# VHH binders against Probable E3 ubiquitin-protein ligase RZFP34 (RZFP34), part 19

Target 1, 302 residues: Probable E3 ubiquitin-protein ligase RZFP34 (RZFP34), of Oryza sativa subsp. japonica (Rice) (q5jl96)
Amino acid sequence: MGAMDVQLESTAVQHGQAKINVEEHALVSLLSDEKYATEKTEDVDPDDYEKLEEGIMQYGCAHYRRRCRIRAPCCNEIFDCRHCHNETKNSIKIDAVKRHELPRHEVQQVICSLCGTEQEVRQVCISCGVCMGKYFCEVCKLFDDDVSKQQYHCNGCGICRIGGKENFFHCSKCGCCYSIVLKNSHACVEGAMHHDCPICFEYLFESTNDVSVLPCGHTIHVKCLREMEEHCQFACPLCSKSVCDMSKAWERLDEELATISDTCDNKMVRILCNDCGATSEVQFHLIAHKCQKCKSYNTRQI
Short names: E, the ipSAE of ESMFold2; O, the ipSAE of OpenDDE; V2, 0.75 times the mean of E and O plus 0.25 times the DockQ between their complexes.

## First folded at step 5 (VHH)

Design e2 (framework vhh_3k1k_2; at its last look DockQ between E and O 0.27; V2 from the best seeds 0.00; counts 0 for: pae O 5.6 > 2, unsure alone 62.9 < 65)
Fold by ESMFold2, look of step 5:
Structure e2 (fold): chain B 302 residues (1-302), chain A 127 residues (1-127)
Amino acid sequence: as target 1 above (302 residues)
Amino acid sequence: QVQLVESGGALVQPGGSLRLSCAASGFTFSSYGMRWYRQAPGKEREWVAGISGSGGSTSYEDSVKGRFTISRDDARNTVYLQMNSLKPEDTAVYYCARDSYTVASAAEYGTRSFDYWGQGTQVTVSS
């Protein structure tokens, strides 16, 4: 279980070179510039280059570092970021009629953190020339100086993600970016990422917590799945399929059932396997019934 | 500490075969998917193949489907890449990586934990 919870304090960077490639993002561009702003800067005036780096990582909020603030189009107030806005304006403490979220794509004005100039959304400040975010997405209006996150814009999700575009793919049916390992091989569930976690009821699509994709294709927070397993719940809360490989548990159950008396009078029952969907008629047992097709004990009488 | 060590790279003729290995340690190997990438000189690193931990499902980049096979041996903590019908364009340094995250986090909140990569093994396909 602990191997599924990657610890941030154990920093082992095998390939530390961050790559920023705006040519791989169809909807993300530096206006009409096809090259990343920091790429091949040796030919620029040193004073212009110094402005691009001025203040990097020194401004922003607890959520992330950027060198601008935003003017919220929904309420005309200034915030460090969209999440700062939502924490202030969309909390339960706010009168329900006034609660709202900042529409991510409707931001039109930013305020440079260094000189205070308010301007239309652009990567660089028109007044002082500083770069307001080393990563910039015109679609999401997202500025972020910490490019080690390997941000990219996912056209299918309509938002920016982290972890490097080359490591993920977008599944249109499931509605999210999954690890490339699952490409063409995962169980597709329509809208699998567009629901609340069935345990903690927090929305998964924009989650900051790790999400597990179950063998059935349904999704749940890793921490919530761990809590289920600690309480011996091994069936998906949405569809009842096993959440993990239960082979050892089934083998152990085979052995346990072989050691108990079963005076069930050769009664037959009809079962449905939750794991494979097969129906079978099997010998009645007081404790458990085994699917004849896939050998799972995750079954129910029908 | 998580460690990934690739081996098996060599010089081979076009049409030949190679088997790459990646020995893993420092984590519960069977709980994670594994990936192979490659990087040719002057090109960006590209994904080649992946294998999940649960169920052992495999996936491949289109240009290697039918020629390459990814597999794993959980008893030996090793992932393999069997490379058949090799072409000169397969020449690259091949890397294995642990698949640490199944879902990409939203950029506005997410903190990237570091990925675990091997150091690579050179495959050269030429006469």
Scores: ipSAE 0.552, ipTM 0.769, lowest interface PAE 1.0, mean pLDDT 80
Fold by OpenDDE, look of step 5:
Structure e2 (fold): chain B 302 residues (1-302), chain A 127 residues (1-127)
Amino acid sequence: as target 1 above (302 residues)
Amino acid sequence: QVQLVESGGALVQPGGSLRLSCAASGFTFSSYGMRWYRQAPGKEREWVAGISGSGGSTSYEDSVKGRFTISRDDARNTVYLQMNSLKPEDTAVYYCARDSYTVASAAEYGTRSFDYWGQGTQVTVSS
């Protein structure tokens, strides 16, 4: 009954302290004292300030709160905004041949809503001194007193966007602004936004509806994606990849399938995973087949 | 129904730390990015931090970089904001929001930047 004293030789693992010589590259940030010339905000005369704000949020249309109207360069008629124009000119009451959209960038003349002065596109009325839009974009000829939208012009997109410039970045390859959260994590697809929504077939790039980028890099309206989810459709209409993290769903499916002994005959089938692209040979199942690589059930028999 | 519930807001001294939590329900949490916003009295709501659905990407407002850390626990359907070295300027109501990997929308009416917000939690930094 010999008590074998297993002498656990405590091999002292000499933790070699690799002195990572963090060479402090003193990036001498040449703080070029560019004296931001505080352009003295010339004390805008309190009276001038009051004039600028006169009628703020009191004018406009269903689309914009603005204190000017536009003269449409295409038809020389006056409209509250480009959307009002387009709604009017694309009405079913209008002869199809006469239907047209307003070229937003070509607007040159605006009409002040307060004094009626027609002038070149500027933020301030040359006659009465009113600001015609708290937000003003010279490129898009856009006026809006409602700055709560956090409008900004994206040079990459060539149009004004909402949601705050700091909250988005322009992806040149995708051709659109994405959430800043996606800056290093989105699937970059060339021209991802320059197509119609695969569900409603509305052109996405200029859509007024929220657009999402899917994990696969394809884009879809948020509303359309929600509708898909409500109908338990979780595959991209364009590439069939899962549109969301399905891991929990797959785990549940594992549990369900474990209870279903319907392992028909020792028939092996070849499957292709829509999510990872891997091919697997798996036992035939009547309900679903699991990818052997990524464990997804988003698979098809091949 | 989608719900976001913020918690953890308190009164703290300058230099103190606080951890905010946002509990999410009513959607597949792991499929969505999450954001923190704050709104100080008399100011507009501003973005503070964001985290991708996978958690692999984080972003911060410049004023909070190096002090705040956003993280998520998908098992608990919760996003966190660890706030260190708090300043009086950080005093605000903090809101969490779902970010559905949205693209910036055109500057036309009817567009919503975010579809779901919490009720917010008050953070006060004062001596």
Scores: ipSAE 0.021, ipTM 0.360, lowest interface PAE 5.6, mean pLDDT 81
ESMFold2 (binder alone), look of step 5: mean pLDDT 78; pTM 0.788

Design e3 (from t03, 16 letters changed; framework vhh_ozoralizumab_d1; at its last look DockQ between E and O 0.01; V2 from the best seeds 0.00; counts 0 for: pae O 15.2 > 2, unsure alone 60.8 < 65, placed apart)
Fold by ESMFold2, look of step 5:
Structure e3 (fold): chain B 302 residues (1-302), chain A 128 residues (1-128)
Amino acid sequence: as target 1 above (302 residues)
Amino acid sequence: EVQLVESGGGLVQPGGSLRLSCAASGFTFSSYGMYWVRQAPGKGLEWVSEISGSGGSTKYPDSVKGRFTISRDNAKNTLYLQMNSLRPEDTAVYYCARDYSVASAAEYGTRSETFDYRGQGTLVTVSS
C-alpha cells in the first residue's frame, strides 16, 4: 500500500467507530413515527382502537415482535416468521436435497396470535380485529410491532428495509437504498450492493448487518471496514481507491518527506494513481510518489 | 482524514450545567447529521442527542429530554451540547459522532445507528 501504509500506521489507533444499540435509538424513532402509525390505521373505527393495540410487543420471535404466524407455502407448516422457517429448514444439518428457503412473496396465509384464526394476509385480523403488526407490508408479507426499526418497503429493491424511508433514497444504477446524504454525491457503481462482502463473503443486498458505502462507490460491511482500518488498511479491497478523505494524512506525508534528502539522481518513474486513475512521471523517491493530478500518495509504480 | 475533537467536560455538582463542544474537520460538516453519544463506566455506548445537517431537526431520548440541547454552527464546523440539571447518572465519556454512510439494511436487521466517532471523548463527572 506504499506511502499510505507508513503514514496510516502512525494514526490508525486514533480512530474509533462504534455502533449504538437499537433499543435506545428505537425510542427516538418511535416518537418520530407516530404520523406513520396513525396513517397505517387511518380508516379504523375509533371504537376499535383499543383492540388494535391488544397484545402489542407480547408476541413474535427473536426476529420480529408481531401478532401473527405464517403458513409456509413451500412446506405447509406454521412458523413464527420467514427466518424461523429458514433456520429450521435450510440449515447445514438438513439433507441438502431437502433444504429450502421460504419464498417470502408467496406467503398467502397468516394465523392471528390472539384468536388463532387462519386467514389471508392482511394487517387487521378478520375475526378479532387485532392489528397483527403496526408495520405491515402486503408485498413482503411482513408484520412487525417494533416500529422503532422504521421499516419501509422499497419498490426498487423489491424488499422492506429499515432506518426510515425519509433517511434513504433508492439508486437504480447501484440497485439499493443509500443514506439520503449520498443522494447527489455518491459514486454510482452498477449493482453496488449485489455482490458478496469482499472480507466476510456474505451477500450484501439482503444482509441484516449494516453496510458502508465507500467513496469509490463499492460496498462492504461496516464491521469489516472497521477491521480493515484497525489493521491500517485504507484502500478499497476491490479497486484500491482510498476509503476515506486522506488529505491530512497526505499533508503529514508531505512534511515528513520534505525532511528527507533524495539520494538518487534525477531518476523519473511512471506511476498510476489508485485514487484518480491518472498516470504521471514523477521524481523517484524511496518512500512514496505523489500523483501530480489529485495530489494523492495512493499510487503505484508502473 | 475525518477528525472530531470533543472538549468542555469536567467535574460538576448534581443540578449543575456544562457545555460540550466538538470541532469537526476532514468532511463537509453541514452535509451530515450529527450525534452526541456517551459511555458510562462499564457500559456500552448510548446516544443522547441527534441534529440534522441543517440544524433544523433535533431529537433526544426521554432520559435527557428537556435537560440537554444539541446545536451546531456550520460556519465554524462545530457541534455543541448544552447539558443542564445534571444527575449522577449522566457521568460518562461523551463523544460526538457523524452518521456513517450506509445502505439501508434488510427488513430482519436490528438497526443500530453506525456512529463515526474519532476522538478521545470528553469526561463528564457529576458528583457531590
Scores: ipSAE 0.059, ipTM 0.418, lowest interface PAE 5.3, mean pLDDT 77
Fold by OpenDDE, look of step 5:
Structure e3 (fold): chain B 302 residues (1-302), chain A 128 residues (1-128)
Amino acid sequence: as target 1 above (302 residues)
Amino acid sequence: EVQLVESGGGLVQPGGSLRLSCAASGFTFSSYGMYWVRQAPGKGLEWVSEISGSGGSTKYPDSVKGRFTISRDNAKNTLYLQMNSLRPEDTAVYYCARDYSVASAAEYGTRSETFDYRGQGTLVTVSS
């Protein structure tokens, strides 16, 4: 009984995958358009400007370009960023009992990378006058000289995001930011991002990896979704709904099944469609059963 | 004056271990990413290990990953390289180098041009 390798040529439907890069970047307070009177920008002394920009993009770690380090409130050690801390403190070399994550919002002290001064969390070094991060979020205690990421703080998420505030909206029900393209079209699921990825089991909300919202409203890492597709897995691991438009695949399956007369003995079976939820009574087939409502082959016998 | 002085090199048998040290002076040691690089006879400079100023981030090429460990003691202004499971191909002069750029050699590649200071090196010979 030869396993028919149905080479489902996955036509890459360009679904507007709103790449939600869930990088935890902190709140830029929407200063209201109150007419701050043009108090004369006192000509920031050109010398002061040069000091602010000293060492820009020259310091930091693999995660952030910043001109400060943080003192971890949990262990009182110094790290380049919270990710560096977490990577170090969650290493397999560390006793499981001693493993912990840095509470990002509780960071109170930073160390200037240029002069070594330790101070309270501020954007500018009180000693040498250097800006420690072109992007600064006081809520998340986040510093980053690389503003190309278009960081913004989402009050709804309570963390900083990337990709530009104008390109995303916060869904209060889903509890996360989505691409503006999805504002009126996403399947809204309560707490959609506040769970582990069903594939890799990493917590999605804090993941720095791109997350995809499936048509069913469930969320998964983009990489994990691609891996599923490569393995011809097209059903949501959580609800079993199709993760993409399978119409073309179903049409091909129609053609294939038309050539296979394996209708055993006029046996009728009841099926449930995973995609539309409809129940149908159909003739038993050894290979697949088609939903009579939505024409999907993503069905199960009940 | 900025100084980097390597030590700890020597002759070791395959499978052996060595610990290199680099004493730093003349600058705020904790403010700089530090590197170990090596040069084998007749070969170019090869990146061996990277550590951020705070020591919170470390990176290794695949050639030494799992065998070498970079660390630093900022209170002592000292950089370390623990080398385990040494191989003949590890034979080289090992240098401590200071990087004034962002510590991201694994992401951006090792740019020798960003090493503003390098020690005189210490010879490691792995031979039976």
Scores: ipSAE 0.000, ipTM 0.212, lowest interface PAE 15.2, mean pLDDT 81
ESMFold2 (binder alone), look of step 5: mean pLDDT 77; pTM 0.777

## First folded at step 7 (VHH; framework vhh_3k1k_2)

Design f1 (from t03 with G53Y G56S S57Y; at its last look DockQ between E and O 0.41; V2 from the best seeds 0.00; counts 0 for: unsure alone 63.0 < 65, grease 25.8 > 24.2)
Fold by OpenDDE, look of step 7:
Structure f1 (fold): chain B 302 residues (1-302), chain A 128 residues (1-128)
Amino acid sequence: as target 1 above (302 residues)
Amino acid sequence: QVQLVESGGALVQPGGSLRLSCAASGFTFSSYGMRWYRQAPGKEREWVAGISYSGSYTSYEDSVKGRFTISRDDARNTVYLQMNSLKPEDTAVYYCARDYSVASAAEYGTRSETFDYWGQGTQVTVSS
């Protein structure tokens, strides 16, 4: 019976104001303004400037105009460039077991083409003072006197690109540098560049040939795309989506089909659109079937 | 063959407006981004504006932001540059270019064809 009066002792929880000293860790964003100091050579002694430019564009190989050679870290031999090395070492004349590629990032020594001095990788020769490449990338160990390519190193790609840094952005998802015009406007596909061209089977990421991103987000060499178009192939080899705007072509096809009285039986067929993925039921036609959603003729019967 | 033909350049007063046109042929226009460049006397060619292949994205050099507008008409295979509030500093030959979407590796070879398709340009002069 006994009504136990449970005295609810109101324990006054002292709200200890923990002053969270938000130490503003001033993330000094080391904006390493890597001022690629184009040091305004304003105060460079004219004589020193002349030395820097001595032999410009006069040396190099078929791959690069540069005023240095490299010592290959893998075989300790001297080559004009990485590509010269790779071509030599991967020749059919070389035993398969001895074939190898030069690790570009591991190059430590260069040989000045003017004075023959061997030194650590630097842009300027320590002996004669010549610039060994107007463009120089310390990461890629890349030298090039031809700056018309507007070379830049992309940290995201891990390699040097051409076309000017300001003209491109690195898409981390696609894994490549895309035109700034496409910033937030491309079909982003994970690893889009980390595969072979679907036509020529050359690896695209390191390709020196121009590459295009298709509307579907897949990538292809521009030359290969052109070749496809010349052969009236307008579907992506990877996903079958149209590789270009086919709207005008479809309009023409509409006109053509309107002239063709296909007396074919009122047979209905189910079609899948390769472009938009929609399924439609349409009247059977001998020539083509039009997607009812996006009006594409890039369709297949299912 | 890819062809680009710029037009619309003229002499205008400061504060004036001008619309440039670039007619494209020899490729599927709608599949490519387009850019405008300009080159002033004694200066290097500089990028001015760009538009994506879909037209959904536009970008501008800082000095022309808010004054210039790039647009495209795919039906006419034409890219435009509307230039408002023109300044003497905008005096240049303006060029239209097709761009490719991906930067090539700097491994070997010649200049990338990414921006190799240029017209003859059209002269814009802004003077009092």
Scores: ipSAE 0.410, ipTM 0.718, lowest interface PAE 0.6, mean pLDDT 84
Fold by ESMFold2, look of step 7:
Structure f1 (fold): chain B 302 residues (1-302), chain A 128 residues (1-128)
Amino acid sequence: as target 1 above (302 residues)
Amino acid sequence: QVQLVESGGALVQPGGSLRLSCAASGFTFSSYGMRWYRQAPGKEREWVAGISYSGSYTSYEDSVKGRFTISRDDARNTVYLQMNSLKPEDTAVYYCARDYSVASAAEYGTRSETFDYWGQGTQVTVSS
């Protein structure tokens, strides 16, 4: 096999030990960047280089485009991917004693889709020299030819993420990779991503669905938040703080209350503002009570 | 289909001001944050500013902090970049992009739509 194959083995070993160098990063980028590959063919046998790209995007399953299958360490059977295994072996139709999930980090053997050689987990097939996944993570045992997802491995999360490493940061308190927009300004909630969505009850940390970080720092799926708003629910289900900018709604309510005469205007009530936490004593209204501190109508009588 | 249309770029003198707009369609704008990037000729695209879906959080690249202000108008599906005290170094094509608050897991056939949808951008030129 050509020099590119042995170089890829070197970079894989180096990444496994948390050591890297610039040349090995460039070689990984060369495999993932077709422009780089065409400009740097003089140091690699053209036939070996063509084998790295053979079959790209043409193999895999509905879950991944990749050029290998896996040997499941839990049941010793071959599947296209971990999710294919779980759909087959962890279905309710399977005897409850035999139901199981594939432990993703324990995969040790893969089968090249082109030549059929079973081998230890590595990016480039030891037999035929094809690249089994243009994106490859040795830690997660993840192979994926579709690099348009901009996958990266987050050491803090311990799993691979999408969307480009430069666009996110790992918040250790919240326990996940958040947008750089939030880096210096978000409300931190301990373990904010390590719980189920309060609407659909699916675990958020490993979700492939979009997640919102609310102004209060709590988290919910984007679609679940939209559903709440479509039903006129604008308070966080965990802490009752407003989930969005309500300024225009409060201005409209100011105008409506200014034109309404409430017959109970001598009665005073105590209110708690859900947005700022302040208590106030205000005149009773049938419709709404305004926080005297932050001017929000997201209040309750106490 | 997601569409992002940047506008408002112009030729301005150093120290001048300019407001960029990005009109968004093809998705629920109020559910997502927005980001501005810029790219000078021969250089990589760099992040400039971002705003969360609710508007509660904003962030800026260090060299524009205090000079640029990002804002959003959900009724018009538009994000803005107010640019003050412009410098020749601000000369670039400016692009907007949809922001995702959390990086999704890469374990399933998931992809981010943010990086698949770029507009033409709008040219900002700062020169005497």
Scores: ipSAE 0.729, ipTM 0.880, lowest interface PAE 0.7, mean pLDDT 82
ESMFold2 (binder alone), look of step 7: mean pLDDT 78; pTM 0.795

Design f2 (at its last look DockQ between E and O 0.28; V2 from the best seeds 0.00; counts 0 for: grease 29.1 > 24.2)
Fold by OpenDDE, look of step 7:
Structure f2 (fold): chain B 302 residues (1-302), chain A 126 residues (1-126)
Amino acid sequence: as target 1 above (302 residues)
Amino acid sequence: QVQLVESGGALVQPGGSLRLSCAASGFTFSSYGMRWYRQAPGKEREWVAGISYSGSYTSYEDSVKGRFTISRDDARNTVYLQMNSLKPEDTAVYYCARDYSVASAAEYGRSTFDYWGQGTQVTVSS
């Protein structure tokens, strides 16, 4: 009964410490010096440049980094920005009759955050020479040192947008700036962005959240769309068209329905497809009816 | 964290074909449109193609129309760029990016961080 001592030769796998030279690929953030219309930096005296940049990103509010405040034309009070004004003036503490929003385009006076000088709306303080906002829009009276937002003024919208002008186009019919992805083709709906989100009821045109353009051309917050999908809601709340590609879902439904015996012998029903608008006469089924034109199950009996 | 990883770049002959892939992670891929960009040596990055979140809409730069096709597979969180009839002028690093959808009026609270991959080199040469 010979106990074969299987000498397991422990081959010492020399773990060669491959020194992964993590070459710090310095993400040279190619700050593409997008030539904002820097007025010809004439030989700005280095001293003048330092003055312009003084206090950059050090001032402002939760909404903007800026080196000025605004005098509200509506109430003649001073606020950090229009949003600060609106939050204050629309507070529950304020009488409903006195609640109002700041008309952004009517702002005429700003107060320098560095020297306190009150002046007409300009990018540079007339007293201390500081730039009051690296981004400046004369139309919107907007100041912001945080240019990472890639702000731009859209004449079509009448307001400043973010995300870089090159990434968007203004659709005059839809009434908003859409992604360049949609430039050549989208379901154009008049005033598509000039309504509330059908899910959260926030006004979409001024929303801070990402907005999707549905296949039907209606608009909804990306978050709200996601929430719909998570709840297996795949029809547009406004027009009932499918909000995504349902082809695979329909194929699965075909398979499922093939296993279910039609309990209702020979009853025909008329259906309307929400996706393509076609009417069909189909055999009654308890679960779903398939459009005979586009094969969608997004149908209703009529 | 949002990640985009491009692949499929190669050396090809003029008139050849190539398919690029971009694998996405760290966000709900199906809820966002996707874009392809390219950057040739000494040139600025330029937009090439885009596809909406639903895939219903596609758009192309004029120079690539009829030659390139953008598509997506949501099950794989991947966007593709099929490139046919390649020209020397198509030589560039190709980048994938998440789409912005629509612009908003709010200059605050929105992350305008455009997520880019590392890119994949496409070289068209005889």
Scores: ipSAE 0.593, ipTM 0.843, lowest interface PAE 0.9, mean pLDDT 85
Fold by ESMFold2, look of step 7:
Structure f2 (fold): chain B 302 residues (1-302), chain A 126 residues (1-126)
Amino acid sequence: as target 1 above (302 residues)
Amino acid sequence: QVQLVESGGALVQPGGSLRLSCAASGFTFSSYGMRWYRQAPGKEREWVAGISYSGSYTSYEDSVKGRFTISRDDARNTVYLQMNSLKPEDTAVYYCARDYSVASAAEYGRSTFDYWGQGTQVTVSS
């Protein structure tokens, strides 16, 4: 199966699974109320819509704009969100034996910020009718009024992502949601997103920082790649392939080495090209060796 | 602040060609991919094409494959859309947008939203 066959199969599978369950999605959408601001139907009571938006963006904590707080099942205390809980209960100031975190899925009770009613996790308050988060994910127990993030839940990842569902696809081999730009042509590296960034050592899969997918398919943070390039490091730290188009740099190096080419050393060396994998026997130079196949200077002596 | 300025839209005959440009500022252009979208009157905005930060990956909506080509010039902070074999259904306002290679986890303290310019009008009429 070639790259074109894989691209065709991926495209056909995505379109062939168009939502046959439109009835079920329509029912869920009606119950969720997440798109109510764009619906202008005469059959809907305007007072119900006004209650759903009451207090929007006016409640929450430093972590989220949302209209609920949580009860932590681990310590039975109320916090604005699970990150507020973790900052209090898992700080270095707490006895190390007693430090703990509240995982995403363990929240089971929420408290409405407007009326104070405590209830099971649901988007709408059962007492006063307000929407506690314009974005709501039952799986992640995530409430967020700030929908400018364009949140969505990815079943393949098992967590919520930002940036708009229509702009991404889940790559099962790489294990993450990638831009649709990459859908039919990226280099697939098994589990590419399930490791730490090789520069800063922070876990990539759950990162809120931007991540680059390199031409070789490996991944690092955008900021870390920029730092590499500022220090003239243009090879992937995992596989040594070039991280960008180096053609102009190689042409410039051709010109510089021509100035030095009056060196009389006729020693030959064998090199391996990091970009194309070819081996070549070339004239020794003190500075650099050019791959005879792809013309890259990203080579090593073997 | 991110700014995107689209240009190059015009009135053309069916079968004609146009080249759209998008000048970008307010972010490190070479670190990010870029996308083109279009919106006809009364229709939702639809994705058209995209290019990765390195230029190594491109992709296209099915209805424009083989007719449109996306490219980038990092020295000029500009992304292009070459449109050939234009059809009346290509009539729309065209917009560019910044692309993120990986969808970040939904966590606190981050907002991601589309930055939209005024767009550039393409009209294909016989």
Scores: ipSAE 0.751, ipTM 0.893, lowest interface PAE 0.6, mean pLDDT 82
ESMFold2 (binder alone), look of step 7: mean pLDDT 80; pTM 0.817

